VH-VL binders against q9nrl2r1430to1533. Designs and how they scored, part 268

Target 1, 104 residues: q9nrl2r1430to1533
Amino acid sequence: GGVHELSAFEQLVVELVRHDDSWPFLKLVSKIQVPDYYDIIKKPIALNIIREKVNKCEYKLASEFIDDIELMFSNCFEYNPRNTSEAKAGTRLQAFFHIQAQKL
Key: E = the ipSAE of ESMFold2; O = the ipSAE of OpenDDE; V2 = 0.75 times the mean of E and O plus 0.25 times the DockQ between their complexes.

## First folded at step 19 (VH-VL)

Design dd31 (framework fv_iluzanebart; at its last look DockQ between E and O 0.65; V2 from the best seeds 0.76)
Fold by ESMFold2, look of step 19:
Structure dd31 (fold): chain C 104 residues (1-104), chain A 124 residues (1-124), chain B 107 residues (1-107)
Amino acid sequence: as target 1 above (104 residues)
Amino acid sequence: EVQLVQSGAEVKKPGESLKISCKGSGYTFEDHWIGWVRQMPGKGLEWMGMIYPGDSDTWYSPSFQGQVTISADKSISTAYLQWSSLKASDTAMYFCARQTFDYKSGYYEFFDYWGQGTLVTVSS
Amino acid sequence: EIVMTQSPATLSVSPGERATLSCRASQSVSSYLAWFQQKPGQAPRLLIYDASTRATGIPARFSGSGSGTEFTLTISSLQPEDFAVYYCQQYDDWPYTFGQGTKVDIK
């Protein structure tokens, strides 16, 4: 995308990181603490990686950026049962993301 | 572009406290693990621990658990290593290192940016 | 804790020759293995990660191989600036651990 879209991606990632429910998504899940995670989740991603990709201009289309954010949530819901704190945080952050993504 | 700049050399006596620093620049400081590595005179390298500044998640190697405190202040892009009471055996070079992603080859996390080192000398 | 054992302790090699450094892990570390070079008075320099991937700016004469418990760093044509101490490091399990180092000396 254009320069406006890159600035919007940066701003949206900042808003996601600031959100109280970002805690499960700040960094990759540790394979040491959760040994089976990477047997189940084949395309891991987290907010720090997404921000790095924004900073390096790796996203050429807004859809690519949105896809990575949605993948992050999809991974959360695939690995975590719906009643977990992680899944509940994911639901609230995803709702916030959908509102903010309208600004793209 | 990415830089880690450590505080200057220290000469201390046993029993004194010390806090050394590692300031990161040229990247989003809160998004990368920062680790501390000790090198005793004439010896190899030892991981002491690491911290994720974004959420303060902190891991210590068992040999250093309770011996040092690792902390970070993301508002000033700085990580710290501190002792409440230095021993002569703490005489060493201390390096900080930043974790980097390789998301093009996978989402591997490895330490490739290093500070210049801080020499700490503890003697009576 | 995973013990990393390097051999030989010292390797004497003439400039232009091939140097081969070995690293053994006490248990499998898959490919989560890095190699570092350290010169006197300097910080370690990352050469190889993921057992075989060269870090940015590392010359092609450096190559890494192996997986599981057995790893090798090869310098295909040793240059004067390559005389240093080399460390392997696993990052498969915490705590991360280094080998004791291999010193590469001029023959």
Scores: ipSAE 0.722, ipTM 0.904, lowest interface PAE 1.2, mean pLDDT 92
Fold by OpenDDE, look of step 19:
Structure dd31 (fold): chain C 104 residues (1-104), chain A 124 residues (1-124), chain B 107 residues (1-107)
Amino acid sequence: as target 1 above (104 residues)
Amino acid sequence: EVQLVQSGAEVKKPGESLKISCKGSGYTFEDHWIGWVRQMPGKGLEWMGMIYPGDSDTWYSPSFQGQVTISADKSISTAYLQWSSLKASDTAMYFCARQTFDYKSGYYEFFDYWGQGTLVTVSS
Amino acid sequence: EIVMTQSPATLSVSPGERATLSCRASQSVSSYLAWFQQKPGQAPRLLIYDASTRATGIPARFSGSGSGTEFTLTISSLQPEDFAVYYCQQYDDWPYTFGQGTKVDIK
């Protein structure tokens, strides 16, 4: 595609990706590195996937977009104990998201 | 249209360093793994490693660990494969390839787009 | 690493005939198996992924089957442009590994 003005969803994804606490969420968890991940998490998702869905205009409602973002965090908190770096990063990023989502 | 364009053929001598490139376009470069594949003359395909440009997470095949360096510059949508000291045995065609993912199943999957290849010839 | 073994090494087939290529994995790779076609001087072209799904733009005469450790690529009616080397590749475990290839040439 060409250069165009980012939609609200695109802009928010960019901001999430650029956030310092985005590292657990940039891409899907590797089943090779985490063999039991997909036994526990049944609806895996990550920011790269969400961005792809945005790019393909798969989100018709803001609620659908928000649901995927919340799912992403839910997965993190389901798999990672609260004291892990991943969970802590997720907590901070989710708080950031909730603030930014007010603009949607 | 998704494209991977690799740098041109290289003719080098043993002991020389080399860095070849693979530039992606038509998609969000930082969101897909880029892999490197070696094909020695008249031989099959060998995975060397792959990198995720979004965070520079890098995986090497054990046989290539320490032999090459894979890197990426997401600001220019480019992945690199480099040698500090070439050997004659490094003579081969090198391909880069993009890994796709199925966001319905949630898995990283197959490598769907490939560069045209870079021929590296190392001889005295 | 998972070893992928293809057979036969060379398959001689007449145009219009059916070609059957085999790929075996040393351990189960589930359905994380792809087939590639490569012609001289060209990059590999993805034909099949997930063992049985045709990639975009791939003719219907190409089909993949199998799961676990045994896989098959079938070309129902070989066309002149189908003479090439075919590779299977597993992406179930790292490092990803290719079969040694099957060359399909003219009988």
Scores: ipSAE 0.877, ipTM 0.942, lowest interface PAE 0.5, mean pLDDT 95
ESMFold2 (binder alone), look of step 19: mean pLDDT 92; pTM 0.934

Design dd32 (framework fv_iluzanebart; at its last fold request DockQ between E and O 0.63; V2 from the best seeds 0.79)
Fold by OpenDDE, fold request of step 20:
Structure dd32 (fold): chain C 104 residues (1-104), chain A 124 residues (1-124), chain B 107 residues (1-107)
Amino acid sequence: as target 1 above (104 residues)
Amino acid sequence: EVQLVQSGAEVKKPGESLKISCKGSGYTFEDHWIGWVRQMPGKGLEWMGLIYPGDSDTWYSPSFQGQVTISADKSISTAYLQWSSLKASDTAMYFCARQTFDYKSGYYEYFDYWGQGTLVTVSS
Amino acid sequence: EIVMTQSPATLSVSPGERATLSCRASQSVSSYLAWFQQKPGQAPRLLIYDASTRATGIPARFSGSGSGTEFTLTISSLQPEDFAVYYCQQYDDWPYTFGQGTKVDIK
């Protein structure tokens, strides 16, 4: 596989994935389990997608990477009411992200 | 390069338990669904179920619900298919396969890589 | 579940001839349709995905067409290594389902 130093984006994605509150964001929402999800969310994204974009060097600027992460949270808050476990997890994870993103 | 390598052929008796494996490499294992497909002797292909190693979310086809258990250990990039009590009718080739996704559109896609298959023979 | 039906069950073709395989879905699967080739003792090999996109490394003689409920796999000029069983598979809805397969053998 090859050994290399992780970029700042790679490191941050790993930290997000390993966070206890990452569970709503690890993968795309299933249209089988949530039939109306894609009627509401038009730009679906998740950490696995973002990680792939990092691996593909799709992010040329930190702002582009941040935009995708923020989109991920925005989707969560758009679909999930504030009192849901998903929204609460998202709130905590986003706070964590904002702290870590200062290092980018 | 992406590879899925499955465990070796199994010869078992009815009533025995069995757990076969599928190890992925060349990609981020926890980020892709892994599926299991059954192919009985001389027959076609049947989806059994899917698992997302990142959170162990698991889907079963109705015909296989309660008949098998699909699991994964992302720490070693391995997915598993297991039976608690084999039947003669479980004799078949079993394939694992990786589902890809479109990172630009954010949708899951087709199954692009397959394991070499594991032959399971169950007979008295 | 969505039922995939392939025809014919067996297709006998001479080397160099055109082979046309059909796959029908019981309901629309949009373009979420893949074609696989399988030879004895081997795993299925992806040929076509999204109904008409050729997978990496697949010869140009293989082509897929169709959308909704009717799909076709075409082998423009059958080569000796193309004699095998071909499966279509929808991935529009769970459970994902295969057709029963078409065996392409030598005439």
Scores: ipSAE 0.895, ipTM 0.948, lowest interface PAE 0.5, mean pLDDT 95
Fold by ESMFold2, fold request of step 20:
Structure dd32 (fold): chain C 104 residues (1-104), chain A 124 residues (1-124), chain B 107 residues (1-107)
Amino acid sequence: as target 1 above (104 residues)
Amino acid sequence: EVQLVQSGAEVKKPGESLKISCKGSGYTFEDHWIGWVRQMPGKGLEWMGLIYPGDSDTWYSPSFQGQVTISADKSISTAYLQWSSLKASDTAMYFCARQTFDYKSGYYEYFDYWGQGTLVTVSS
Amino acid sequence: EIVMTQSPATLSVSPGERATLSCRASQSVSSYLAWFQQKPGQAPRLLIYDASTRATGIPARFSGSGSGTEFTLTISSLQPEDFAVYYCQQYDDWPYTFGQGTKVDIK
């Protein structure tokens, strides 16, 4: 990706972070607060890590960026039952992401 | 370049209030935990607490809970440590530090950049 | 709270010689262990994290080892700039805690 794609990735992350339903995804889940999380989730990721990778130009293809975002949602749905606030937030943010990702 | 710049040395009397600051630059401030560490004269290091500026999630070490307030203003990339009423025993050097992560694991468990320290002297 | 105990309190070493610093945890911290260097009037400097991984820019003469409750920092050939106080820190459980420090002095 070129400089236009990198600014698009940056803008998309900004939009995701600002969304009301971003709260489960801003930072990695604490192993202290949720001791079993890392027994279940083997490829953890969060918006702060994704933004760092964008800022360091580590995404070479849009598909790599999209894969990390989708992994973030997949982890949420794997760990959290469907009726939880976390899973509901994930569903709404993922829908928002799919709309915004069409701009890539 | 990542940098943490703390406010200058303070000379205060017991009972006065104080708010010291730690300004981060060269990175996305709201995406990294900031911690505060106390070092009493001639002594070792003690964690006081942590804050995630992105959502204000704040953790205090038990001995400091209720003794200080940790806060952040992400709009100006600044974290704060605050006393409502200083004691002589608050005389110490105070450091802020930024937590970072390994992309493979992503844990916020080691601190790579430190502020220069703020000397606070409280005496009658 | 996890107590970290360092030994010795002071270590006198000649330049060019090997220094070995020990750190013991009151319970297992797995590999969630960092080492810091601090010189008078300066902020701590991260040397090692994850028990044995050197931080960026740290010379190869610094190495860390251990897991569980017993950890070692080794300086293989001490340089004049290495005379400082060294702290271990666990980050397995909150609050994170430091050892009391080992001062490395010129013999």
Scores: ipSAE 0.781, ipTM 0.921, lowest interface PAE 0.9, mean pLDDT 92
ESMFold2, look of step 19: ipSAE 0.761; ipTM 0.908
ESMFold2 (binder alone), look of step 19: mean pLDDT 92; pTM 0.935
OpenDDE, look of step 19: ipSAE 0.881; ipTM 0.944
ESMFold2, fold request of step 20: ipSAE 0.773, 0.773; ipTM 0.908, 0.915
ESMFold2 (binder alone), fold request of step 20: mean pLDDT 92, 92, 92; pTM 0.937, 0.940, 0.940
OpenDDE, fold request of step 20: ipSAE 0.893, 0.889; ipTM 0.950, 0.948

Design dd33 (framework fv_iluzanebart; at its last look DockQ between E and O 0.67; V2 from the best seeds 0.76)
Fold by OpenDDE, look of step 19:
Structure dd33 (fold): chain C 104 residues (1-104), chain A 124 residues (1-124), chain B 107 residues (1-107)
Amino acid sequence: as target 1 above (104 residues)
Amino acid sequence: EVQLVQSGAEVKKPGESLKISCKGSGYTFEDHWIGWVRQMPGKGLEWMGIIYPGDSDTWYSPSFQGQVTISADKSISTAYLQWSSLKASDTAMYFCARQTFDYKSGYYEYFDYWGQGTLVTVSS
Amino acid sequence: EIVMTQSPATLSVSPGERATLSCRASQSVSSYLAWFQQKPGQAPRLLIYDASTRATGIPARFSGSGSGTEFTLTISSLQPEDFAVYYCQQYDDWPYTFGQGTKVDIK
C-alpha cells in the first residue's frame, strides 16, 4: 500500500497482469474447474502469487523472480496442449516477458 | 493492515433494489477472492458466492444463484452484492470476507479477513 | 454440496475447563477445514485453518485436529472471552459450507 516507486519486479508484474494474454495466469487454476490439474502440476504458481512474493520481498535475486515466471509458463505448457487458447496466450505472454526481462 | 470496510445498514421495503459494498485496503485487492456470507437473524453463516476482482470470475452457491448479483470494481478495491427486488426473507447481516492463498500448497484457502457486516432489514 | 454438521449444538463449560467441539463433513474435505469464532454483533474471526494451523494471534489454548470427515476444535482451558459461537467451514469444494455452529456458554 501507499504511493511509491515500483521496483523493477513490481513494474514487470504489473505489465504482465495488464497484458491481454495474462488471463490464464492471473490466479491459480481452480481444482474445481480443472479436477486433475494438481495431479499433474506439482508446483502451481500464478501472477497473484508472484506479486505477493514481490510485495513481501521474497525475491532476493532477479533469477529467483525469473524462475517463478518461467515456472508459471512451464506449468501452462505442461498442462495445456499447444493448440489451446491458454497455451497460445502463454506463448505470447512469455515472449513479452522475455523482452521485458532484459531490463532486469 | 488488511481491512474490509462494508457500507452502512440498510432499511428497505419489499420490491426495492439494493446494492451494498465491501472495500478492501492494505493489500492488492484484485489478487484475492472476495466472498459474501449471509447470516439471518439468530442463524448461522451461509456462503453466498465469491468473486475474483482481477478478472471478475464469479461463483454462486446454488441457493443464491439468480437471487443476487456479485460484482467488483478493482479500480476502487470494492466488491458489491446486489438485489434487484428485495424480499422480507432477505433480512440479514451480510459479511464480505477475503480469501487468502498458500503458495506453498498451491491452493486457494481460508478466509482470513472479514468486513464488519452490513445489516439489511426488509419490511413493509 | 458438502454438509457440515457440528456437535453439540450447545456446550456449557466452566471457566478453566476443557471444551471439545466436533465437526463432521458429509464427504472428505481433506484438511481444507477452518474454524471461526463469532461473538454477538461481530464478524467471524478465523481461529484455525487447514484443520490444525492456528491463525495469527490466536492463543495456544485453541487447537484443531482431524482430516477427511472428522474434525475437532479444542479449547484447553476456557477463558471468559471464549464464550461464543464456533463454526467450522470447508473450503474443499464449491459451494463453501459452514456447520450450523456450536454455542459455547458458561456452565
Scores: ipSAE 0.848, ipTM 0.936, lowest interface PAE 0.5, mean pLDDT 94
Fold by ESMFold2, look of step 19:
Structure dd33 (fold): chain C 104 residues (1-104), chain A 124 residues (1-124), chain B 107 residues (1-107)
Amino acid sequence: as target 1 above (104 residues)
Amino acid sequence: EVQLVQSGAEVKKPGESLKISCKGSGYTFEDHWIGWVRQMPGKGLEWMGIIYPGDSDTWYSPSFQGQVTISADKSISTAYLQWSSLKASDTAMYFCARQTFDYKSGYYEYFDYWGQGTLVTVSS
Amino acid sequence: EIVMTQSPATLSVSPGERATLSCRASQSVSSYLAWFQQKPGQAPRLLIYDASTRATGIPARFSGSGSGTEFTLTISSLQPEDFAVYYCQQYDDWPYTFGQGTKVDIK
């Protein structure tokens, strides 16, 4: 997209990073701390990578940006049982994302 | 565009404290691991530790655990390396470096940008 | 921690000829291996990551190969500016570790 879409993507990423429930998503899961993560999750993604892709203009369509954000949440729910702090944070942040994404 | 600018050379005495800095620009500072590397005179490179400025997650190499403090202030895009009591054996060149990630399948971390180095000389 | 061993310690090579540098890991690091160049008085410069991927702006004469425990950096036609110390570094497991370096000297 155009300049408005790129600015909107950056603004949305900033809002996600600032959210209290962003902590599981700021950077990729450590394979040292979570040895089996990359055996299960084959398309890892995190907010820092998404922001870098926005900064480098790597998203051609808004749908590509939205797909990466949704992949991030999907990975969280796939790896983490529903009762974990990570999954609960993901549920709350995803709800916030859906509200903010209406502004796109 | 990406730059890491380190504070200037230091000449100190044993027992003194020191805090050296590494300021990042041209990228989103809080989104990249930044590490410190020691090079003693005439010697090779050795990792001291890394920090993720976005959440202050900090990892020390075992030989440096308890020897130095690594910190960051993301509001001013600056990482720090600190000694509470310098020893003569701390005489070395100290580099900061920014780690990056690869978008390919799997997780890749590698250091792609380096500061110019800070020479620390500790002598009586 | 994973010990990285480089050989030879010093490599004497004539300009225009091929230089071959070896790096061995004490356990598999898969392809999480980088090569750096360092000239006197300068910071290290990234040459290769992912064992074989050339970093941006690095001339094509630099190539990396290997996987697991054995890795090679090749300089296919040595230029005057290539006389330096070269370090391998694994980033598979913490702490990340460097080899001790290979100095490439003019023969």
Scores: ipSAE 0.735, ipTM 0.904, lowest interface PAE 1.0, mean pLDDT 91
ESMFold2 (binder alone), look of step 19: mean pLDDT 92; pTM 0.931

Design dd34 (framework fv_iluzanebart; at its last look DockQ between E and O 0.66; V2 from the best seeds 0.77)
Fold by ESMFold2, look of step 19:
Structure dd34 (fold): chain C 104 residues (1-104), chain A 124 residues (1-124), chain B 107 residues (1-107)
Amino acid sequence: as target 1 above (104 residues)
Amino acid sequence: EVQLVQSGAEVKKPGESLKISCKGSGYTFEDHWIGWVRQMPGKGLEWMGMIYPGDSDTWYSPSFQGQVTISADKSISTAYLQWSSLKASDTAMYFCARQTFDYKSGYYEYFDYWGQGTLVTVSS
Amino acid sequence: EIVMTQSPATLSVSPGERATLSCRASQSVSSYLAWFQQKPGQAPRLLIYDASTRATGIPARFSGSGSGTEFTLTISSLQPEDFAVYYCQQFDDWPYTFGQGTKVDIK
């Protein structure tokens, strides 16, 4: 992608990080605090990794970027029961993401 | 390029306070853990603790819990190590290091960049 | 905490020879093991992470192997710049811990 496409991915990540419901997604889940997480989730990802991939120009298509963001939410819903604070935050942030993704 | 630049050497007396700094550049500072490592004269490396500047999540090795304060100011891309009352046994070299992740080969986290070190000398 | 034990404490080796450094963990750390080189007056330098993956810019003569509790750093043909102290570090469980170091000296 061009400069404007890379800027759009960057801006979207900034908006996601600033959102009040980003707290479960800022960094990878600690295998120390949550020992079974990586037994269940085999493709872990978080906003800091996604921002790194944007900064390194690793996303060639918007679909690749969207896939990583959706993987992040899918992981949250797979690991966390629907009534947890993490899953509720994920639902709200995902809804916000879908609105912002219309810009891509 | 990624750089970690630490504050200069310190000569202090027992009982004095001290705050040393580690400034990161060339990357998104808030997205990476910063750790602090002590090396006493002629000795090996000891993990003291680490902080995630993005949310201030802070972890201490049990040996250092309550002995130092680790903090960060992400607005100026700087991490800190702080003593309220230095002891002679705090004489050491102190390194900061950036932890990173390898998302291409298995999602590993490790220290890939190190500051130059800050020599702290505490003597009567 | 997980105790990392390195052997030997000192290894005297001639340039061009192979050096083999051992690191043992008191419990399994899977592959969460790194190797560092430290020269006098300098910060540690990352050599190997993930037990066997060479960091960017590290010469091919450095190789790491092992998993679980037993790990090895091999320097296949020692160069003059390789005389240093080498540390292993586990990053499997908190607190993260270093071995006590192996000093590689010129024979």
Scores: ipSAE 0.732, ipTM 0.903, lowest interface PAE 1.0, mean pLDDT 92
Fold by OpenDDE, look of step 19:
Structure dd34 (fold): chain C 104 residues (1-104), chain A 124 residues (1-124), chain B 107 residues (1-107)
Amino acid sequence: as target 1 above (104 residues)
Amino acid sequence: EVQLVQSGAEVKKPGESLKISCKGSGYTFEDHWIGWVRQMPGKGLEWMGMIYPGDSDTWYSPSFQGQVTISADKSISTAYLQWSSLKASDTAMYFCARQTFDYKSGYYEYFDYWGQGTLVTVSS
Amino acid sequence: EIVMTQSPATLSVSPGERATLSCRASQSVSSYLAWFQQKPGQAPRLLIYDASTRATGIPARFSGSGSGTEFTLTISSLQPEDFAVYYCQQFDDWPYTFGQGTKVDIK
């Protein structure tokens, strides 16, 4: 696409992606690297997927967008113990998200 | 429209270094894996490796590990394949390709868009 | 690595006839199997993914079937533009691997 003003969803995704704690969430977990991931996580999602949905205007309500973001974090906390770097990053990023989401 | 445009044909000598490029457009470059595929003259396709531009996560096929370097500059939507010292056996067509994903199922899937290929000829 | 084996190496078919190409995996790849078409001097073109789903813009005469270790690409009625080399590719495990290809030429 061309240069345009980002929607609130687009902007928030950009901010999440650029956050230092986004690394566990940038892309889908590889089943090759984590063979049991998809046995546990049944609704996988990541920021690249969420951004794609935003780009395709698939979110009609802010609640739908928020639900996907929360699902992303939920998956992280379901699979990763609390003391892992992934879970810790997720905790921080989620807190950031909750602050930013107030603007939606 | 999604496009991958690769750099032009290269004619090199053994021992020379080379870096070829693959520029993506029409999509969010950093959100899709970019793979490199070798096709030696008259031969089949070989996966060399792939990179996720968003975090530079890079996978190499074992046969290409240490033989080439795959990199990306997401600021200009470009992936690279490079050699520090070319061999005659590196003569081949090299393709880049984008991996798509099914955002409903949450899986990375097929490589849907391909560059036009870069012919690399290495001869003394 | 998972070895993909295609058969036959060459398939000679007359225009309008049915072409059946086989691809076998050394171990199960589930449905993580794609088919590509490649013509001389061109990049591979995706035909089928997930073993049986046609890519966008691919004619209905192309169909894929199979799962696990045995896969088939079928061209129901071969058209002149279908003469090419066809590759299967698994993406169930790294490294991703292609079959050696089947050349479909004119009988």
Scores: ipSAE 0.886, ipTM 0.944, lowest interface PAE 0.5, mean pLDDT 95
ESMFold2 (binder alone), look of step 19: mean pLDDT 90; pTM 0.920

